# Designs tried in a protein design chat: VHH binders against a8e7c5r167to518. Part 21

Target 1, 352 residues: a8e7c5r167to518
Amino acid sequence: YKIFMDSDSFYYSLTYDLTNTVQRQGELGKSDQPLWKRVDDRFFWNKHMIKDLVDLQAPQVDFWVIPIIQGFVQVEELVVNYNESSDEERSSPETPLQEPTCVDDIHPRFTVALISRRSRHRAGMRYKRRGVDTDGHVANYVETEQLIHVHSHTLSFVQTRGSVPVFWSQAGYRYNPRPRIEKGERETMPYFASHFEKEVETYKKLVIINLVDQNGREKIIGDAYLKQVLLYNNPNLTYVSFDFHEHCRGMKFENVQTLTDAIYDIITDMRWAWVDQAGVICQQEGIFRVNCMDCLDRTNVVQAAIARVIMEQQLKKLGVMPPEQPLPLKCYRIYQVMWANNGDTISRQYAG
Key: E = the ipSAE of ESMFold2; O = the ipSAE of OpenDDE; V2 = 0.75 times the mean of E and O plus 0.25 times the DockQ between their complexes.

## First folded at step 7 (VHH)

Design t4 (framework vhh_3k1k_2; at its last look DockQ between E and O 0.32; V2 from the best seeds 0.00; counts 0 for: SAP .686 > .668)
Fold by ESMFold2, look of step 7:
Parts: sequence; C-alpha cells; structure tokens
Structure t4 (fold): chain B 352 residues (1-352), chain A 125 residues (1-125)
Amino acid sequence: as target 1 above (352 residues)
Amino acid sequence: QVQLVESGGALVQPGGSLRLSCAASGFTFSSYAMSWYRQAPGKEREWVAGISSSGGSTYYEDSVKGRFTISRDDARNTVYLQMNSLKPEDTAVYYCARVTYRTYPSGYIYTFDYWGQGTQVTVSS
C-alpha cells in the first residue's frame, strides 16, 4: 500500500482506509463503495471538508475524497536472524567464514507496521486536555494498531489509550501542579458510563490498565477511576492496576514484565485479527485500554510491552520464529525505536 | 456449577427493615470478595455494597451508608445485606455477585462475574 503524508502527522492512502483496523475492515466486508463512506468516524479528520463537497452533489466526488487520519505510521521489514554474533568469528584469522552465500537469504522475513489514529473528538478543545466531557469523549484518545505481514497473511493487534474518564484538571503556574477532581462520584457516573458504553459497543470487552501512581499526587485520580469502575460494575470490563514508578524506579523498565507475566493469560486470550486469502481466520477478543496521567510515556512503554508479547506469539504461530526464544536483538532494537517514534509523535501532537 | 441464589426480598413500608441472603455454591466461597447490586425499573444496575474475602473490609454506596450492612458467613457460604430505614428509592431487584480480586507484586486486578437471579425489594406506602 502507498501511504502519503501531506503535512506533519497527517496520513492518507488512495486504496486503504487508514481509519479502520484490519478487523473492522473485515466486518464491513468487500465493497466498491468510496473509502470515505466506510470510515471510522472517530478518526476521519477531513470530515468537514467532505461535507462541502457532498453538498455540491458532484458526480464523481466520492472517488476523489480520500480519508485522512492524524497520528503516526511507520513500516519496517525485519529479518529473523540469531546468528549475527557470527561476525565475532570473522574477527579471527584462524576461523574464516565458509558458509554458503544463500544461507543468509533463507532467514525468515516479516513486515511490522504501527498505525496510530488520533480521535478527532475534542481536538478543538485545547483548554480541556484532561478527563471526560459531557459527550463521553476523553482527552488524548489514540487507537494504535500493530500489523504483521508475512506472505499472504496479515495479522493485527489493537490497543487504545485515553485520559481517565472522570472530570478532573491539573492546572496552575506551578512546575508540577496537583490534580483536582471537579465533579463528585454520583455526578460523574452517567458520563463515565457514556464513555464506556461506546467503548463496549466498539470493542466488546475492555481490559483497563491504569498506570497512575497508587501513592502521592496521582492517587486522587487513580482512586477516582477505580471508584467509578466499581460503581459502573460492567462485566465487560477488567481493571488492572500497575504501579509503574514503584517497580520501574531507577530506570528498571524490565520490571514491566511483572505486569505482562501477571496478565499473560488475559493477553493470550485476547488473541489478534488474522486474515489471508481464505478470509478471516480469527479476531481480537476485546482491547487493552492503557492510561497514565497524560497517556504519553508510561502508556507507550506498557503498550509496547503488551504488543511485543502478542507479536512473538504471532511470529511463532507463523513459523517465523523458533519456539521458546525471544525476538532477535536487532529486531527488538528496531521495534523499540518504532514505539519510541510513536510515543514522541503522540506527545508532540498533544503539545500542539 | 457456580450458583448464587438471593432470597429475603419482600414488600415493606417506608422505615422498615429487611435482611437479604445470597447462598453460594460451586466455588471456594471464602476466597472471593462479594458484592450486592440493585436495579430499579428503567434504571441501570448499580453497586450497593461490597465485602472482602476475609470479611475485614466493607464498602457502601453513599446513599445506603449507615443504613445497610453487608456481612458474610463462610461456614454457610452466604452473604447477607441487612437493610434498615428503607426508603421508596430503595425499591429494586437486588443481586449478589462474585467480585474477583487478586494481587500480584506490582498491582492488583478486579473482574466482575457470576450474578444470581435477584430478589425483589419493594418499599411503598
């Protein structure tokens, strides 16, 4: 697919609907309809301009109007090769490389892509950068899709991020202002429920992963979130708390593994979308919704960790990776850069 | 087979009292937190009260705090809701539910599963 960027952070494709996940496109089925008639409205950033064109009733406008997203796109082709340390053998004069030239060409290859779609809702409400609004929309809402392509197989894993859906603010002239709750539990519940009713309609089941610190300045927000989840009591929700700073203190980000280990069964049961020439092979059974206070750095690290678990399962299922081994280090470094670029781009878009 | 059976619902006058029971079977009752929920006609289901697996911690929705008391009897695999000073707005079907709560070194997890059939409480003049 040819993906074009006409300005920083805006993307389109002439033939592919960037607003929809692989799974949603499968649910829509095959169609000759113009892309803009099939879009996910949340991520359709040029919707206003299309209204002007549709009102003119031009005969061929449908095929000239292409959906545009704001977000991030990066695509990389990777090679599964555990033998790159063999370069150390070439540093010895007594150990020449005698391997056939074709051996390097037989290592498995796959394509990995990230597509992040920023919700157009609340984009024009710059002064309300936290929490939920009276329409049930949250600040900083982004859907991130990780795609794997091998031969005719397309695999997809989707996560969301978004602000804690209560009414709160964190404003002031201080360097690190304290957050404040703006509405009480009872008053908040209808709008909290409105947000999650829309989420359940779209994704069916949600696993909330709340990274807000359980102690200190952030505690009031985390407590408010949990209280609303308990009051809402929807069986389609699972609520997971992870004390990111408590366990990742001293830059020990490997301790995110305590989270992924604890929810490994939930991750495995989530599965992914898988399509090929025969059609839809399986579907993702819900979604992870990850947040911290601003849904930036901590959120991005955890989403990358969850998506890595899924990617390794996908690659092993396809026979691209051997069983019981992690991703090769070169592949992992590129993966980390892709997710870092994603996080940086989302952060820049939220700053303005 | 996991089963929750609520009982004790009745028609009462405002200011009256009721005690609801929820008999549990098919799982290790003492290992789970339990909750009471209610649903009035035309309204969403709402959480009323919760009790930890040990029975040491109890939690209440603000409108029932001081009037309702949740308790458990692990020997009988039963959760109770003592409801005092009943008001017309307490009219609802009351459900008990198992709340799965587990911890791990870096956090905790809540899930919400298994409801009973409910018991009707009506508070009217």
Scores: ipSAE 0.464, ipTM 0.778, lowest interface PAE 1.4, mean pLDDT 80
Fold by OpenDDE, look of step 7:
Structure t4 (fold): chain B 352 residues (1-352), chain A 125 residues (1-125)
Amino acid sequence: as target 1 above (352 residues)
Amino acid sequence: QVQLVESGGALVQPGGSLRLSCAASGFTFSSYAMSWYRQAPGKEREWVAGISSSGGSTYYEDSVKGRFTISRDDARNTVYLQMNSLKPEDTAVYYCARVTYRTYPSGYIYTFDYWGQGTQVTVSS
């Protein structure tokens, strides 16, 4: 399959549905329907642009309409070699994917892909759009899928990010304006519920990871979020707090391990999507919804940390990595760059 | 051991009223928020109402607002759901649930994994 990029923000494929996860694609099954009719509507960014074409009801439209996502796509081929300390050059995304060597090879190979899909709903600039709306959509919602491909096996792990689903704003041109709650808790409840009902319908279970500061200016938003969760009391929701600034000050991102260790059972139980030529082997049974105030840097770091745990589990399950070993340093470095690029790209999109 | 036992479910006519009770045991009841859920045949379980640990805040699903009232009696370790103006679409098994709390070095975790057995509410003419 070939993926095209436009302006470093828009992606499309003639052969692959970039709007749907591997798991959703499996659930949809084989269809004779045109691609644009099978897409996840949330991530069909150019839907409004093709409205006039669709309204023509011309059969030819089915061949000409290509769904476009806004977000991020990067693909890398990695080699598991614990003896290599040298930074080899990034594999060009234009290089045809070579079939990975057998798991029994001295140096197993695997392909990793990172796909982020930005919701077309309430996409806006960083300080202009916050919180939930009356339709249950949150500001700057992004679905991120990590894919691993080894031989005929494709593994997927999906996470989401989005603004705290209460009515709040951060008005002003000043650096780091004080957030404020716009509506009371009772007024917020129906819309909070609407948001999570849709999320649960889509992903089965939600594990909220709230990175909002537990002290200072952000506390009011964190408290509002927690209160809504506690009152909503949905068995399909879990709420996890992690004060990122308190524990990761000075770019001590290794301290995120405290979080991943604490939720290791949750991570393990969530599982991932796994498909091969025979069909579906397993499904992801829930999703992490990670947020901070702006759902950018902090969120990206935590998502990357969780995804790394999953990737290591996946690679070990596939026999690509030995038990009790971490990801090779070279692999880890490339992996970190991929997630960093993801974060940076999303940040630029937020800025407009 | 944490236990939640629902009671009060019955057959009622449309427009009728019913009061459900959920008796809690095995934990400090006053420290936890409580919620009611319902599940109709062939449908997913849905949230109906919630009450804060202090009882100072109550919340409702839109379809039951103005008709249902959630309350709690901490002395009796019981949460209630007063249902008025019942409709056929309110027919379901009703469940109560508790919030669980766990701390770790860098934060805390809330989950909602304790449920009652449910009580059947049927609204029919």
Scores: ipSAE 0.415, ipTM 0.756, lowest interface PAE 0.6, mean pLDDT 89
ESMFold2 (binder alone), look of step 7: mean pLDDT 81; pTM 0.805

Design t5 (framework vhh_7xy4_2; at its last look DockQ between E and O 0.01; V2 from the best seeds 0.00; counts 0 for: pae E 22.9 > 2, framework grips, off the site)
Fold by ESMFold2, look of step 7:
Structure t5 (fold): chain B 352 residues (1-352), chain A 125 residues (1-125)
Amino acid sequence: as target 1 above (352 residues)
Amino acid sequence: QLQLVESGGGLVQPGGSLRLSCAASGFTFSSYAMAWVRQPHGKGLEYIATISSSGGSTYYSDSVKGRFTISRDNAKNTLYLQMNSLKPEDTAMYYCAKVTYRTYPSGYIYTFDYKGQGTQVTVSS
């Protein structure tokens, strides 16, 4: 399928519903209806245009609105080639026989795609939009799907990010005040619950990864989050706290492996969506919901690390990646650039 | 060649008003719906308002409904946006756009085609 970009931030496809994960599209089943009738409403940014377009004198026959998301899309084809760094491949000047060639593909290939879709809810309330609202929506909510394509196989792993779902604010950038809790514990609980009831309905199980600093200015927000999680006491929520700044000082991303190692079994039990020509082979059994204060750089680094663990499991299962050897460094470099571009795009959309 | 030239932006206090203009050329203006979109600094594009080719129908995003008014003068090939009760969150680069559609085997696409330099609106005290 083809994906078009009309601006830096908006994406659409003629044949693929960018608002739905591979898994959700499988759950909807086959349909000859237009894409816009089957969209995930959270990510359907041009929804308000349906009414407007009727009056724009467009043809009445085959009137379809193509879903547009705000977010990020990048697609890369990667090649597993461990020999690209060799400068000694050349033979001697004498070549009495041509080298034999393998009739099979000796360099496995796979496609990696990232699709981030920003929720339209709690939009248009820019500048320091934080926390939850009375409808249970949170600021800076983004669903990121990492896709792997190999031959006829489509593999998908989905994560979400979003603001801590309590009522809090942080005054304008012209002052640097500490974050402020706007509503008390009891008053917040119904709206916190409303948010996670919707999330559990959609994703079934959530693993919360809270990256808010456990000391200093952010502590009040992290404490409020944990308290609400404990009061909500839902068995479908798992809460993990990781102090990103303490463990990854100086932007040493290697230290994020401490987190992924500690939760490796949780990541493995999450699984992923796997679809081929025969249909749905398996499904993802929950989702990681990752946050920091604004759900930008720290969140993006952690999501990339979790998705890398999953990608390696997927590629080993398909025989693309050997079980005892990492991918070629070029593959990891491109992967990291893709996730960096994702983070930069989400940052421009939220923070400026 | 399609040209869209936005003007009328500037610095204004909260609660103030501005009127944006967009001079269009290089296409039959009266045959197309037109829109305003905006891009806050370092953020994504936001739809604001659409007006039908005749000017008879107008539509607004929730963020500006009741405060902004889109209009057009087909004799002058000019699109307007009257902005009242401006708020700091309205600070952005504003673009006018031609609304187009294209037919494809799966249906058709509606896009906001914007190519102008935009006009900056800044709302601050």
Scores: ipSAE 0.000, ipTM 0.107, lowest interface PAE 22.9, mean pLDDT 76
Fold by OpenDDE, look of step 7:
Structure t5 (fold): chain B 352 residues (1-352), chain A 125 residues (1-125)
Amino acid sequence: as target 1 above (352 residues)
Amino acid sequence: QLQLVESGGGLVQPGGSLRLSCAASGFTFSSYAMAWVRQPHGKGLEYIATISSSGGSTYYSDSVKGRFTISRDNAKNTLYLQMNSLKPEDTAMYYCAKVTYRTYPSGYIYTFDYKGQGTQVTVSS
């Protein structure tokens, strides 16, 4: 499939649905419907722009309408070689994905793709958009899908990020103002429930990873979040708190392993989507919903860490990696760059 | 269906004692670590104590260390919190929670599944 980029923020494909995950595509099955009728509406960014065309109800519209996502796409082909020094190799996201060469015992190859798709709902600047609205939409909602492709096998792992789903604000552009709760607990409850009812409907189970500081100025938002979880009391919702700043002070991002180790069983039980020529092999049974205050840097680091654990498991399952080895350093570096680019791109989009 | 029911709260004078209970049902209680959390009126939630599945390991926040004791009876599917030397600052709604994975003693990592309504503790002269 071919992926096109417009202004570093917008992506489209003539042959691939960028709005749907591999798993959702499998569930939808083969359809003769045009692409724009099969999209996930949340991520159909240009929907409002094509409204007039759609309203024409003309068959020709099917040729004119191309769904566009706002977010991030990067594709890399990686070689598993433990003897190579770390060199940065970057491939263009516009390069069509090709089937990797046959996996051999000496230097197996695989393709990794990272796709982030931003919700068109409540799209705005971070200082203007926080929390949940009356429709249950949260600020800076992003679905991120990691794809691994080996031969005829496609594996997918999906995560989400989004603002804490309470009514809160943080005013100011140049200073770190104190966050403020805008509505009371009881008033917030139905909107919190609305948000997660939709999420559970879409993803079956949610594991919340809240990275908000457990102390200091952010504590009020974290506490409000946990309280709503308590009140909502849904068995399909698991809440995890990890004080990122406490554990990763001084840019010690490696300490995120403390979190991934702690939730390793949850990660394993969640599984991933796996599709081959014969069909669906397995499905992802839930998702991680990761947040901090702005759902940017901290969130990106944690999502990357979780995704790396999954990728290693996937590659080992496929026989691309040996069971007792970590990802080769060269691969790891490229992988880190991909996620960093993802984080930076999303940050620019949210910041305006 | 998984359920947690807190009880034992009430009004007590400073320096007094209370014992909270949490009745668990709908899951294998003995297989999971359990925790107590509290929320003072108008304030955020606070983690106060955690106990391992077997009861062999306990963790306490600094605010309650030496005064509160978390325990469990796996045969009765019940979690307890003995609160001694109570202070006005201990006034809060108290909740029990199921821990879904092993937490670190540092108290910075928590995962919870909640099924209770809480019990009110008020410390006042």
Scores: ipSAE 0.000, ipTM 0.213, lowest interface PAE 13.3, mean pLDDT 86
ESMFold2 (binder alone), look of step 7: mean pLDDT 84; pTM 0.830

Design t6 (framework vhh_h_nbbcii10_fgla; at its last look DockQ between E and O 0.63; V2 from the best seeds 0.00; counts 0 for: pae O 5.7 > 2)
Fold by ESMFold2, look of step 7:
Structure t6 (fold): chain B 352 residues (1-352), chain A 128 residues (1-128)
Amino acid sequence: as target 1 above (352 residues)
Amino acid sequence: QVQLVESGGGLVQPGGSLRLSCAASGFTFSYDSSYALGWFRQAPGQGLEAVAAISSSGGSTYYADSVKGRFTISRDNSKNTLYLQMNSLRAEDTAVYYCARVTYRTYPSGYIYTFDYWGQGTLVTVSS
């Protein structure tokens, strides 16, 4: 699969449908149809191209339209090696024609990829970067897929993020203004429900991870979210809230591990998509939907932590990692950088 | 499929009593589970308040300070029903009361709670 980047973090592939997860592609089945006929509409950013080609009387439109996503793509090959050290840095400079002098085929290798797909809905709305709209779309909606590839196996774990689906804003001339609810509880109910009906149709079950602070200026938004979740009362939803005390604010490792330990059974029961040359082996049994106020830094750190738990389970199941060891430090360092780049890219797209 | 249905709400004078019931269907109350059962309430214009909870074993109870000594939580696993006996009611007890299946953990860094099933609520109004 060849993946190309264009300006403004747009990505395309001539042969792979970047708009669909591994699982959704398996559900669609084998087809000789052009990629653009099988896309996930939420992430098909150049959809207007079809109309332009019809207007130009281009009879082979199927060959000319390549699906484009906005978001983030990064692919890394990793080596599971517990003996790696930075001592290599003290060696003298040499001609770098063949820098590795020892072929290291005894250590397992795997590929990790991140694909984030930003919804095209709510694009171009400079002033409305919060909450839900009257079509049931939320601000900053991003689907992030973490892929693992080993030999003929492709493994996939998917999460979503998106703004709290009530009508609210946080704008004005004051520094750090208080968030404001713009529609009443009863008026909001059908639009909240409209959003989650589509989410349940797509993902079947959702586990909401709400990171909005339950004290201070964010409280009004967290309270509104929980109330709407309770009123909606859908058995396909599970609601998780994690509230940090003020003396422990920030995304310290022990805070994030506290959350993943507390919901470890939920994470394990979610499973993942797994395909190989024999076909579909298993599927992901729902999705985590993670949010904070703007669905940026806190959301990204928590999603990375959840995805790491899954990745270690996947790698251990495949025999790539030993059962009782964490990832090697070099692998973990690269993993953290991949997720940091994801967060930075989503943040720039949100701010612009 | 899974449902929790609250009943027993209504209008009552200050000092009066009500008994709320929560009937469960689609799952069975179990002594061996890791979940708790609880009552939560929301007064108009207020956030959600935990009122009372009872462990899956039935041996541990929690009560908010505002209701301690006046409210009693209980359950009858043979009837798959959770109860809240509310005595000496006050105007500030006016709220919608929800029955829920929950986990709740407090840590030095904060707290985590999970709702996986809850009811539609029953209104309790305490007024002269």
Scores: ipSAE 0.236, ipTM 0.657, lowest interface PAE 4.7, mean pLDDT 80
Fold by OpenDDE, look of step 7:
Structure t6 (fold): chain B 352 residues (1-352), chain A 128 residues (1-128)
Amino acid sequence: as target 1 above (352 residues)
Amino acid sequence: QVQLVESGGGLVQPGGSLRLSCAASGFTFSYDSSYALGWFRQAPGQGLEAVAAISSSGGSTYYADSVKGRFTISRDNSKNTLYLQMNSLRAEDTAVYYCARVTYRTYPSGYIYTFDYWGQGTLVTVSS
């Protein structure tokens, strides 16, 4: 029985709410309400399709309507083995998920899942959709949740990406045109505030990771973003700037470690969601909101890097990994592939 | 609650001087190396520019090339106040000036920083 079904970047589950994080599900508690009434509305992609069904007011609708997300889902079972230098053998999806054995095994096992949820608001191609709108929705808003499952424990770490929440555009399909600001600072302020008020309401605290170039053509957008942050002046917002191109020039993505090292305390303090059979052990106390210009490749790399730090912390906390070692190479490779697939999928969805 | 309040802005003639102050509350200036205090500015129609910064330890200072030799950043821990002495002011110095506490790291390939707290800004206008 396939838990997740994929059709053209659309995912649904008959048994799991793909629109809500583990943490949100915990907060909602057990409910007898149908799934479509419990969903996060932002990610309920097929909401418009069910309107006619809902209007029928038929009780059967509750069973017929399955929420669909647009985004990405991948699940992998990983084995912690430091002796294996060997090749990327992806676990065959046909292998039934075995209950991961805990700390006493020579080779501990854990399941990792990556779920990205694309907002149904302002969906469109990247060159047509940029910035914020009058409803406070931003272009290419994606919530990404990394899940780890070990025995009865489920751990979650959530990040978001989204376009710089100012009014800006970048016209053209065939070339990389210069971005331009469409509205002044004062005009933008209420919409900027609207966006982040909703975000703070949802995630408590936000750490902005702005990857926009600090020089060149992108600078105007970065400056506008920072200015709005300053004007908004909310203590629940932290603003981090990292010039990705400057640090990672020549595809030196390993240099993203410079960022993760610099914000290590922030990462650690943010914590993550942890649930077991007894209930909620801990909660994620904030969220990283990562952006570049299009919130694609650079953003994906940085999100993956941050999530890796968290994963290692989680696995060490669970006793799956020893405290003094990094993620095994084989695990790391699979991890990289998962995030790469995530990035590629989101890119295709946004770029058209 | 942490608050930064800028003051000292105003109208000044070219060649004149101003001293900006930033009164901090909710935290105490320290000599640990955990943060920096700095001034940023935004001119009309321009982007945000880092003007000057001083590390919490006092061991490091930064000045934008455009203000080197003219501006001096200082702090008074007893008053929990950051200052920017601006001399030989030019028309191009016209901007809203912001005080901020930042966490930063410098690398050969560049730098990253985090804005922890910032003020509402004070307007400096240099005009004849």
Scores: ipSAE 0.023, ipTM 0.376, lowest interface PAE 5.7, mean pLDDT 87
ESMFold2 (binder alone), look of step 7: mean pLDDT 79; pTM 0.787

## First folded at step 9 (VHH)

Design u1 (framework vhh_gefurulimab; at its last look DockQ between E and O 0.89; V2 from the best seeds 0.00; counts 0 for: pae E 3.5 > 2)
Fold by ESMFold2, look of step 9:
Structure u1 (fold): chain B 352 residues (1-352), chain A 124 residues (1-124)
Amino acid sequence: as target 1 above (352 residues)
Amino acid sequence: EVQLVESGGGLVKPGGSLRLSCAASGFTFSSYAMAWFRQAPGKEREFVSYITSGGSTTYADSVKGRFTISRDNAKNSLYLQMNSLRAEDTAVYYCARTTYRTYPSGYIFTFDYWGQGTLVTVSS
């Protein structure tokens, strides 16, 4: 399907509902309704513009209103070739032509795409605000879908990010203000519950991955989150903590493997959405909800790491990658750039 | 199979005390974090307190300073000492197990097993 970008922040398609995951589109079924009537309301950025058009009483508005998301879309075609760099670097005039290897005869390829959808709630002048509001919405809520397309197969893995759903702030005239809790434990409980009731209704099971430091300045926020999870007491929630700064100091992001190894069983049991011409083969059994203090850089790194584990499982299941082999280096480098662009775009939207 | 059996509930006047017990069987008790929850008539189940396998404790604000959670790993037993009881503490109290596990730089938990409950009534 064709996807159009009218800036590096807003995306639309005439034929594809960018607001819904592959899985949610399958649950909706086939329809001849206009796209805007089928959208996921959370991500329908131009919803209030439909009201403006209806108020003008335009006669054909239903078929000309195109759903727009705020977020990120990138699509790349990748080739699985472990020998690519060696064969392509012939520059010596005295060197005979290198004979091809058997790897060159078979080059599986796949398409990878990222779609990030920013919630339309909490937009405007308060986009840097932290925490939950009285409607149960959280700051910096983004759903990120990673898609793999191979021949007739479409595979999808979805994650969310969002601020810790308590009432808190981190603002002041100092360059390093302390975060503070703005409402008490009991006053927060119904709004925390409201947020997660919506999340459980949508995704069924949640695996919370809290990257907030367990010591120091951030501890007050992490402790508040844990206590609310305990008070909420929902069996559909799993709570995972990871002290990002303890393991990833000095930009040693490879140490995120400690986390993905520890939750590998949970990642594997989550599965993914898989659709082909025969229909739905399997579905994702829940979602990872990842946060740090602002849900930006640390969150993006962890989401990329989890999605990489899933992508390798998907590609091996499809026979695109050999078992027990890592992703080819060029594929991995492009993957890293895609997730970096995702993080940069989300960060610009958060900052304004 | 995992079993959690609560006892020690009863009728008590406001300001009084009770001690609840939870006998655990079917698992290695010392390896798990344990919790108490309660459910008042017509209300949802709410968190009261938890204790890690290492003995660290947390309390809901409504009971902090009045209730004390403890465990005896040798007897596979969890306890809740309830002092200065109020009418609002009237509820069925449940013992619960979490699947608390650790890994380098973090931990994971979810709730998986519950007892049948013991009734506490605080009334004049």
Scores: ipSAE 0.258, ipTM 0.641, lowest interface PAE 3.5, mean pLDDT 80
Fold by OpenDDE, look of step 9:
Structure u1 (fold): chain B 352 residues (1-352), chain A 124 residues (1-124)
Amino acid sequence: as target 1 above (352 residues)
Amino acid sequence: EVQLVESGGGLVKPGGSLRLSCAASGFTFSSYAMAWFRQAPGKEREFVSYITSGGSTTYADSVKGRFTISRDNAKNSLYLQMNSLRAEDTAVYYCARTTYRTYPSGYIFTFDYWGQGTLVTVSS
């Protein structure tokens, strides 16, 4: 499929539905309906722009309307090669630029794609929207899908991010202002429930990963979130707390492994979507919903870490990677860049 | 098999007190956080109180200051002391096991088992 970029933030395809995951596309099946009628409405960014056209109910409009997502798309082809010397040794001025060794046809190759879809709901110029609204929509909601393609196999792993689904705000432009709860727990309950009922309907099970600080100024938001989870009393919700700032201070992002190790069984049980020419091989049985305060840098790091675990499992399952080996260094570097780009792009979009 | 059996429910006058008990079996009680929920007629089940394996407690605002959750690990029992009872407290009260697993950087929480409940009626 061909993906087009109109800007750094907007993506569309004439042949592929960028609004739906591989899994959702499989569930929808083959349809004679126009693309714009089959899209996930949450991520149909230009829906408002075509409203007048759609209201005409003219069949001709069906062919002209191309759904656009706001978010991030990057595709890379990777080669599994464990013999590639770390580029650090090549940066010594004395080492002659070894000609790019022709990627020997002997090394397994796979394509990785990262697609982030930003919700059109609560999309506005306000720099720091937080929390849930009366429709159950949360600020900075993004669905991120990691795709692996090998031969005829397509594997998908989907995660979401979104603001803590309570009524809260953080006032101030310059300083990390103290967050404030805007409504009480009882008043919040219906809207919290509305949000998660929709999420559960869509993703079956949710594993919440709350990266909000367990101490300090952010604690009030974490406490409110946990309280609502308790009040909501849904067995399809799992709540995970990880104090990112406490454990990853000084850019010690390797400490996120503590989290991924702790939830390794949950990751494994969640599985992923797998489709080939014969059809659906397996489905993703739940989703990680990751958040911090702004659902940006911390969230991106954790999502990348979880997705890496999944990628390695997928590649091993496909026989692309050998057992008991990590992702090759070159692959890992590219992977890190992709997720970093994802994070940066989403951050810019959220900031306006 | 995991079992939770609630007891202690009954009729009480407004302003009265009642103590609920939950007998747990089939698992290492001391390793799990526990919770009380209640469901009033025609209403959804609501959270009442939570206690971690370590003894930390959480309360719904509606019962805060009136109810006390406690546990006796030696007896595999969970308790809910209810004081200053109100008509609004009338409900079936349920005991629940929660998986509260701590790890070096945080914790994991989920609900998994429920009792059959005990009826508490607050009426004049």
Scores: ipSAE 0.344, ipTM 0.714, lowest interface PAE 0.8, mean pLDDT 90
ESMFold2 (binder alone), look of step 9: mean pLDDT 83; pTM 0.844

